# VHH binders against q12xb4: the designs that were tried, part 18

Target 1, 267 residues: q12xb4
Amino acid sequence: MLDFVGLGLFDEKDISLKGLEKIHNADKVYVEFYTSILMGTDLEKMEMLYKKKITVLSREDVEQHAEDWLVDAKDSNVVFLTGGDTMVSTTHVDLRLRAADMGIKTTLIHGASIASAICGLSGLQNYRFGKSVTIPHPYVSNRGVRVVSQTPYDTIKNNIEAGLHTAVFLDIDKDKGYMTVNQAMEILLEVEGKLGEGVMVDRLAVGIARAGSPSPVVKADYIEALRDYYLGGPLHIVVIPAELHFVEAEALVKLAGAPEGILENID
Below, E stands for the ipSAE of ESMFold2; O stands for the ipSAE of OpenDDE; V2 stands for 0.75 times the mean of E and O plus 0.25 times the DockQ between their complexes.

## First folded at step 5 (VHH; framework vhh_lunsekimig_d3)

Design a3 (at its last look DockQ between E and O 0.75; V2 from the best seeds 0.00; counts 0 for: pae O 12.4 > 2)
Fold by ESMFold2, look of step 5:
Structure a3 (fold): chain B 267 residues (1-267), chain A 125 residues (1-125)
Amino acid sequence: as target 1 above (267 residues)
Amino acid sequence: EVQLVESGGGVVQPGGSLRLSCAASGFTVSSNYLYWYRQAAGIERELIASIWSGGSTYYVDSVKGRFTISRDNSENTMYLQMNSLRAEDTGLYYCARVKYTYDSSGYRRYYFDYWGQGTLVTVSS
């Protein structure tokens, strides 16, 4: 049997009791770290708390060689661990399909997802979120020209026009590192300077750092000011609100330090 | 020792072009915030353009579309390509390295820790 277990947001303690029970009963436990990163833990801490050896699978192990480890689930209990909630923002549905083709039963043991955590941390209503987007790190072309993706700008624009908030994920790269809220604001302002459509002018943004940790940071300000605000270490995520319900605006002012002037826009 | 050396200034007619260079030593241009300033007669130094460590650029309105800031990491040099020059672009052009600290409210406060010697641009007639 194959149990997909979500690890939650930040550290080894975020696993559910159901997830921990599955680990305790497992014959083999696998984890992948390529779709998500839990900043508050590492393999050693996980193994110490869960009292189980954990084998790390690479992207190739999961995407190209899954049968090599899936076969064990035909006659034993196998657990596959993923950060956050299983299946969220991953292609791991493919593993469930492949397991089904092999006659292997699968289950999902959910964990807390960043998608829900941003709502709780900010006070923004979950039903008011539109399509999410990721800001990729800019790159320099072969001709020496800086290339910056316009897609995040356009997604934010479209969501705002529909009255929807945007969850903006920030790129993670082995060489360029974890994109910060500061860098994300810089990139959005650079694109605004090029396009001139006004989407980022006097636009509120919410920066969130270390969701799920003992010391998360939630800071709301206009994009130009948030560019200069220090949120501390990774991981960072951005939310761009659309028109705010009064309670949402109050939450941003009282809980995230947003300028009080945003309360005037609801009149 | 940190040094910034500007070059490429000269005399040009209105509508002409110049390319200024700012050669850096003692630090890498790709890891720092670098600014171009100019100083015209009787005026305080004014910001013209900046390039940040991640490559994002900023231009004041008076030069947008005419000036382009860039850098070459292999030569450790920042450039300012100036096109469609006007008489009011005349001045001494400086490059500067900018650093920041965080204030008590958590916001960056920027300051200049090194300036170049300047290179003179004269747009005549």
Scores: ipSAE 0.253, ipTM 0.634, lowest interface PAE 4.2, mean pLDDT 90
Fold by OpenDDE, look of step 5:
Structure a3 (fold): chain B 267 residues (1-267), chain A 125 residues (1-125)
Amino acid sequence: as target 1 above (267 residues)
Amino acid sequence: EVQLVESGGGVVQPGGSLRLSCAASGFTVSSNYLYWYRQAAGIERELIASIWSGGSTYYVDSVKGRFTISRDNSENTMYLQMNSLRAEDTGLYYCARVKYTYDSSGYRRYYFDYWGQGTLVTVSS
């Protein structure tokens, strides 16, 4: 048996009672922290509260060598822990499919998700979101050329044209760290500079930091201004709104400190 | 010791090209915010281009499409390639390093902590 358990947003206490029960009944507990991480806790605190040893899996362990540890679930109870909610990442879906191919029965225990939390924090309506996207850290190619993905820019553009908001996930990298809202804004502006399609010019954006914590930060402003706003420590996420409902605009102004001028263009 | 040294200025005809260099010492160019400024006679110093630590660039409208800011990490030097030069581009060109801190409102505030001595660019027929 393989149980996928979402841990929630921030610390070890965000897990559901059902999730905790699965851990208590598990023979082996694994966790991955590369799709998301609980910034308000650590492995020691988790193990202490859950009263179970937890094995951390790398990205490689999950994406390339999953069968090596999934096989344990054929004859024992295995729990796979993730930050947020399970199956939000395509990586988790792939893992579940691999388990199914191996004849392993799976169950899901859900946790709080950043996907819904951003709506609650910003006041933006969940049904108005389009395709989400991740901003990857730029890298230098084998040819020595700096590579900046244009996919986020295009995705945002398409959503804007369709009147849909965009949830923009920010990359987590073991070497480069947690991407910040500031870095994300810089990257989007860099792409704007290259493409010149005007998508990011004076574009309203929402930066969210440490969702689920006792001190989350939600800040809405134009891209250039938000680039220069300090949101504090990780994790960060960005939302790029399209056309706003008047309730959304009011929420962004009152709850996220958006410029009041955005209300002037709302019918 | 931190130092910025501009070079590459000179006299060029309209439509000509120049490449300015800003050699940095005492810090890594790729890890800092760098700016090109210019000052024409009788006019205030103006920002013309910048390159951020992440590699992003900025240009004022008057130089877009004509000027290119870049950096070479191996030489620890920032460059300004200027093409299609105009008489209005005449002036003393400065490179500067910018640092920032966060104010009490949570916004980054930028300040220039180092300037070069400048290099003169004259565009005349």
Scores: ipSAE 0.000, ipTM 0.251, lowest interface PAE 12.4, mean pLDDT 91
ESMFold2 (binder alone), look of step 5: mean pLDDT 80; pTM 0.770

Design a4 (at its last look DockQ between E and O 0.72; V2 from the best seeds 0.00; counts 0 for: pae O 9.0 > 2, grease 26.6 > 24.2)
Fold by ESMFold2, look of step 7:
Structure a4 (fold): chain B 267 residues (1-267), chain A 125 residues (1-125)
Amino acid sequence: as target 1 above (267 residues)
Amino acid sequence: EVQLVESGGGVVQPGGSLRLSCAASGFTVSSNYLYWYRQAAGIERELIASIYSYGSTYYVDSVKGRFTISRDNSENTMYLQMNSLRAEDTGLYYCARVKYTYDSSGYRRYYFDYWGQGTLVTVSS
């Protein structure tokens, strides 16, 4: 049997009681950290609390060689741990489909998702979100050209035109590190300078740090100002609101410190 | 000890081009916030272009599309490529290193800790 267990948002204590019980009953416990990362914990802390050895699977183990470890679930209890909630990645849906093809029963034990947490932290309504996007770290090509993806800018533009908020994930790289809200604002302003379409001019953004921790930060301001705001340590995420309903605007002002003037722009 | 030395200024006709250099010592250009300012006679220094440590660039409206700020890590030098020059671009051009601290409200407060001596650009027929 294969149990997919979500670890929640921040640390090893975010697992549900149901998830913990699955771990305790498991013969093998696997985790992957390439689709998400829990900043408040590490493997040692997880193993200590869960009282179980946990094997870390690489991207290749999960995407290309899944049958090598899935087969154990035919005759034993296997748990697959992931940050946040289960099944967010198409890779994890594929694992479940592969397990089904092998005659392996699967279950889902949910954890808290960043997708819902940003709504709770900001007061923005979850049904008002469009396609999400990730801002990748800029890089310099082998020919010396600085490459900055324009896709996040275009996604935000399209969502705004549709009246939809955008969840903007920030890249993680072993060399460049965890992208901050400050860096994300810099990138969006740089792309605005190149495209000149006005999407980022006088545009409100919400920076969120350490969702799920005891001391998260939620700060809303115009992008140029938010570029200069200190949110503390990782992980960071950005939300770009579109047109705000009154309750959403009031929440951003009262809960996230947004400029009170945004209340003048709502109907 | 931090130093910034500008060069590349000169006399150019309207529509012409110049490339200014800001050679840095005592720090690496790739790890710092660097600005170009200009000062015309009788006027306060005005920001014209910035490059931040992450590599993002910003320009004031009057120079967008005509000026390009860049860095060369191997030469530890910042550049300002100035095209389509106009008489209004005449002035003394400075590079500066910019730092920040956080104020009590959590926002960055920028300050300049080092300036170059400037290089003169004169746009005239």
Scores: ipSAE 0.346, ipTM 0.702, lowest interface PAE 3.3, mean pLDDT 90
Fold by OpenDDE, look of step 5:
Structure a4 (fold): chain B 267 residues (1-267), chain A 125 residues (1-125)
Amino acid sequence: as target 1 above (267 residues)
Amino acid sequence: EVQLVESGGGVVQPGGSLRLSCAASGFTVSSNYLYWYRQAAGIERELIASIYSYGSTYYVDSVKGRFTISRDNSENTMYLQMNSLRAEDTGLYYCARVKYTYDSSGYRRYYFDYWGQGTLVTVSS
């Protein structure tokens, strides 16, 4: 048996009682921290509270060598832990499919998800979101050229044209660290400078930091201003709103400190 | 001690190329906001390119497609590759470092804390 368990947003206490029960009954517990991470805890605190040894899996372990540890679930109870909610990442779906191919029965225990948390924190309506996207860290190619992905820019553009908000996930990299809202704004503005399609010119954006923590930060402003706003420590996420409902606009102003001028643009 | 030293300026014909260098000391170029400015005779100093600490770049429209700003961390130097030079590109070129502090509202406020001495670029037939 393989149980996928979402840990929630921030610390070891965010896990559900059902999730904790699965851990207590598990013979082996694995965790990955590369799709998401609980910034309010560490492995030691988790093991202490859950009263179980936890093995950390790398990206390579999960994406290239999953069968090596999935096989344990054929004869024993295995738990796979992830930050947030399970199956939000395509990587988790892939694991579940591999398990199925191996004849392993799987179950899901859900956790709090950043996908819903951003709506609660910002006041934006969940049914108005389109395709989400991740901003990857820029990198230098083998040819020595700096590569900046344009995919986020295009995704945002398409959503805006469709009247949909965009959840913009920020890259987590073991070497480059946690991407910040500030860095994300810089990247989007850089792409705007290259493409010049006007998508990011005077665009409203929402930065969210440490969702699920006792001190989350939600700040809405135009991209140029938000680039310069201090949100504090990770994790960060960005939302790019499209056309706003009057309730959404009011929420952004009152709850996220958006410029009051945005209320004038509401029909 | 923080210092910026420009070099690479000279006389070049229209259509030619130059590569300017800004050698930094006392700080790491890869961790700072750096800018190229130029000043033509009788004209105010103008921003032409910038590179941010995260590596993002900016260019004014008049140099887009012709100029490239870059940095080499091993040499702790910023560069400006200038191609397809025009007479209007003539001027004294400066590099500068920008710092920031946070205001009471949580916003960064930027300021220039160091400038180089400049290097002269002359584009003439």
Scores: ipSAE 0.308, ipTM 0.659, lowest interface PAE 1.1, mean pLDDT 93
ESMFold2, look of step 5: ipSAE 0.319; ipTM 0.691
ESMFold2 (binder alone), look of step 5: mean pLDDT 80; pTM 0.769
ESMFold2, look of step 6: ipSAE 0.300; ipTM 0.674
ESMFold2 (binder alone), look of step 6: mean pLDDT 79; pTM 0.761
OpenDDE, look of step 6: ipSAE 0.026; ipTM 0.477
ESMFold2 (binder alone), look of step 7: mean pLDDT 80; pTM 0.770
OpenDDE, look of step 7: ipSAE 0.009; ipTM 0.278

## First folded at step 6 (VHH; framework vhh_lunsekimig_d3)

Design b1 (at its last look DockQ between E and O 0.01; V2 from the best seeds 0.00; counts 0 for: pae E 21.1 > 2, grease 25.3 > 24.2, placed apart)
Fold by OpenDDE, look of step 6:
Structure b1 (fold): chain B 267 residues (1-267), chain A 125 residues (1-125)
Amino acid sequence: as target 1 above (267 residues)
Amino acid sequence: EVQLVESGGGVVQPGGSLRLSCAASGFTVSSNYLYWYRQAAGIERELIASIYSYGSTYYVDSVKGRFTISRDNSENTMYLQMNSLRAEDTGLYYCARVKYTYDSSGYRRYTFDYWGQGTLVTVSS
């Protein structure tokens, strides 16, 4: 048996009781921290609370060598832990499919997800979100050219034109670290500078830091200003709103410190 | 009703100082983007300074080091402290608030929906 368990947003206490029960009944417990991470805890605290040893799996362990540890689930109870909610990442879906191919029965225990948390924190309506996108860290090509992905810009553009908000996930890289809202704004503005399509000009943006923590930060402002706003430590996520409903605008002003001016011309 | 009222203008000698005020009503100064503009005779209105909702400021090069934009939340008023005034600083000074709007493609754009009446600053020997 393989149980996928979402740990929630921030620390070891965010796990559901059902998730905890699965861990208690598990023979082996694995966790991955490369798709998401609980910034308010560590492995020791997790093991202490869950009363179970946890084995950390690398990206390679999960993506290249999954069969090596999945096989344990054929004859024992194995739990696979992830930050947030399970099956949000395509990597998790792939694991589940591999398990199925191996004849391993799987179950899902859901956790709190940033996908819904951003709505709660910002006041933006969940049904108004379009395709989400991730901003990858820029890199330097073999030719020494800085490469910045245009995909986030285009995705946001398409959503805006469709009247949909965009959840913008920020890259997590072992070498480059956790992308910040500030970096994200810089990247988007950089792309704007290159393309000149006007998508990010005077764009309202919402920065969210440490969702699920006792002190989350939610700040809405124009992208040029938000670039310079300090949100504190990770994790960060960005939402780019399209046209706002009056309730959304009010929420952003009252809850996220958006300029009151955004309340103008709202029908 | 939103209203902006400038005051503090006057005649001053080169090298002198003035403090302009922009009293706001109908909205909270600390929660809005506000701007100082000036218009000299025969010249288009020019942006000279701005203060953002979270307190960051912007200055055009010609006034950097001489002018300071600030706000008092208790008075709901924005200020422009002008030091080392020059003849070229002469003009009608306006404060403005940014309005949130959308273009035909759904893109957000800045507009200035409210202006004060202006206050005249004259720098002359």
Scores: ipSAE 0.030, ipTM 0.531, lowest interface PAE 4.3, mean pLDDT 92
Fold by ESMFold2, look of step 6:
Structure b1 (fold): chain B 267 residues (1-267), chain A 125 residues (1-125)
Amino acid sequence: as target 1 above (267 residues)
Amino acid sequence: EVQLVESGGGVVQPGGSLRLSCAASGFTVSSNYLYWYRQAAGIERELIASIYSYGSTYYVDSVKGRFTISRDNSENTMYLQMNSLRAEDTGLYYCARVKYTYDSSGYRRYTFDYWGQGTLVTVSS
């Protein structure tokens, strides 16, 4: 039996009671850390709380060599842990399909997803979100040319035109680190300077830091002002709202410190 | 007490073969992710092959089909069998172990926590 268990947002305590029961009853417990990062924990803290040895699987183990560890689930209880909610924003459905081909029964034990957490923290309605996007760190090519992805700008533009909010994930890199809301605002303004389409002019953004922690930060302001607002440590995420309903605008003003003037332009 | 020691390097003609060894102490090769890297003169180290705790393997395209990574649990040793060697394979070959750590500010990092001292492979006519 293979149980997929979501770890939630921040630390080892975010696992559900159902998830913890699965771990306690498991013969083998695996985790991957390449799709998401739980900032409030580490492997040792997880093993200490869960009272179980946990084997870390690489991307190659999961994506290229899954049969090597999936076979354990034919005759034993196996748990596969991921950050957030299982199957969300990953290709891990492939593991369920391969397990089914091997005659292995699977279950999903859900955890809190950042996709729902941003709605709760900001007050923005979940049904009004469009396609999400990630802002990658800029880099300098072999030819010495600075490369900045245009895709996040275009995605935000298309969502705004459709009346949809955009969840904007921020890149993680070994050498460049965790992208901050400040850096994300700079990148979007840089692309605006190149394209000149006005998408980022007078545009509201919401910065969210450390969702799921005891001390999350939620700050809304126009992009140029938010560029200069310090949200503290990682992980950061950005939401770019489209046209706001009145309740959404009230939530941003009262809960995220948005300029009160946004209320005057509703409808 | 964790240590990795590479051996088996040498001089070989193009088309020849070598078998590199990475002897481990202070941990078991069967329970860890292990990697081979190489470093040519003037170039940063590059990953060439890896073996995971359950024995699955990964190879970069430039060595796939020519190199084979393996391990012997009874000898606590990882190997790299290198066949059909080319001049471009010349370099210092390292084995490494990886772990997750926290840095001093509390951020999680994926690091290679132990490296061998390297064994030199020279492919020349």
Scores: ipSAE 0.000, ipTM 0.091, lowest interface PAE 21.1, mean pLDDT 85
ESMFold2 (binder alone), look of step 6: mean pLDDT 79; pTM 0.755

Design b3 (at its last look DockQ between E and O 0.02; V2 from the best seeds 0.00; counts 0 for: pae O 11.2 > 2, placed apart)
Fold by OpenDDE, look of step 6:
Structure b3 (fold): chain B 267 residues (1-267), chain A 125 residues (1-125)
Amino acid sequence: as target 1 above (267 residues)
Amino acid sequence: EVQLVESGGGVVQPGGSLRLSCAASGFTVSSNYLYWYRQAAGIERELIASIYSYGSTYYVDSVKGRFTISRDNSENTMYLQMNSLRAEDTGLYYCARVKYTYDSSGYRRYSFDHWGQGTLVTVSS
């Protein structure tokens, strides 16, 4: 048996009771921290609370060598832990499919997800979100040219045109670190500078830091202002809203410190 | 290529109405700051209304309550609904877009990079 368990948003206490029960009944417990991470805890605290040894799996272990540890689930109870909610990442879906191919029965225990948390924190309506996108860290090509992805810009543009908000995930890289809202704003502005389509010109943006923590930060402002706003430590995520419902605008002003002028945008 | 084309101008009597159009190409109107200007004979071009990427609007006092700026995403067109027209509203009406660029120091700069040819509005009895 393989149980996929979402750990929630921030620390070891965010796990559901059902998730904890699965861990207690597990013969092997694995965790991956490359798709998401709980910034409010560490492996030791997790093991102490869960009273179970946890084996950390690398990206390679999960994506290329899954059979090496999945086989344990044929004859024993195996738990696979992830930050946030399980099956949000395509990697998890692929893992579950591999398990199925191996004849391993799987179950899902859901956890709190940033996908819904951003709505709760910002006051933006969940049903008004379009395609999400990730801003990758820029890199330097073999030719020595700085490469900045335009995909986020285009995705946001398309959503705005459709009247939809955009959840903008920020890249996690072991070498470059956790992308900040500030960096994300800079990247989007850089792309705006290149393309000049005006999508990011004084664009309203919402920065969210440490969702699920005792001290989350939610700040809405125009992109240039938000670029210079300090949100504190990771993890960060960005929402780019399209046209706002009055309730959304009010929420952003009252809950996220958005400029009151945005209320004038509402028909 | 960025292009703006105004239309809808004409001759109307005082108290009448007109709807101007600004058809945009090469960029998305819903994502940009767009402006309506007008220029009467012998005077400087005057900003009269603007609409921003979020839908917020601005009006000069002389047109408040009479003019309405809007946009249609499907048509990629900005509009100016003009009601209760007055003789002083006579002029050539232009639409414009703000270009967003960075200077050599990496700071944000805005400029009016594109203007239409204008559409003439004449309010006369």
Scores: ipSAE 0.005, ipTM 0.263, lowest interface PAE 11.2, mean pLDDT 90
Fold by ESMFold2, look of step 6:
Structure b3 (fold): chain B 267 residues (1-267), chain A 125 residues (1-125)
Amino acid sequence: as target 1 above (267 residues)
Amino acid sequence: EVQLVESGGGVVQPGGSLRLSCAASGFTVSSNYLYWYRQAAGIERELIASIYSYGSTYYVDSVKGRFTISRDNSENTMYLQMNSLRAEDTGLYYCARVKYTYDSSGYRRYSFDHWGQGTLVTVSS
């Protein structure tokens, strides 16, 4: 049997009791760290709390060589651990399908997902979210030219026009590090200066840091001001709201420090 | 040791163009916030343009559409392209590097930690 267990948002304590029970009863426990990063833990802390050896699988092990370890689940209890909630924002449904082709039963033990956490932390309603996007770090091409992706700007524009909020994920790169809300605001303003379409002019944004930790930061302000706000260490995420319902605006003011003037624009 | 050296100033007619350079040493222009200021005789130094680490730019209203700030990371140099020059653009042009701290409300407060010596621009008939 193959049990998929979500690890939640931040550290080894975020696992559910059901997830921990599955680990305790497992013959083999696997984890992958490439779809998400749990800032508050490491493998050693996980093994100490869960009292189980945990084998790390690479992207290749999961995507290209899954049969090498899936076969264990034919005759034993196998657990596969993923940060967040296993099937959210991953391609791991393919693994369930491959397991089914091999005659292996699978189960899902859910964990807290960043997709729901941003709604809870901000007070923005999940039914009001459109397509998400990632802001990549600017880079220098093979020709020596600086490249800044326009796609995040266009995605935000399209969502705003449809009355939908945008979850904006921030790039992680081994050389350039974890993108901050400050850097994301600078990039969006740079693209606004190039395109001149007004999407980022007087635009509210919500910066969120360390969701799931004991001390998350949630700060809403206009993009130009938020560029200059200190959110502390990683991981950061941005939400760009569209038209706000009154309760959403009230939440941003009272819970995220948004300018009170946004309440005057709600009808 | 941090150094900023402006060059490219000169005398031009109204409506003319000029390109200023700010050569940096001791740090990389691509990783820093850089500003252009100008100072006319008897007047306080005024901000005219800035470029941030990711290449975001800002211009005061009096130069928007006429001036363009840019940088060349391979030459470690910032530029100010000045078009449609006017007599009131006459002055000493400085480049500066900015540092910041965070105030008690959590917002950045910018201050300047290095200035160049300036390059003179004179717009006259």
Scores: ipSAE 0.011, ipTM 0.452, lowest interface PAE 9.2, mean pLDDT 88
ESMFold2 (binder alone), look of step 6: mean pLDDT 79; pTM 0.761

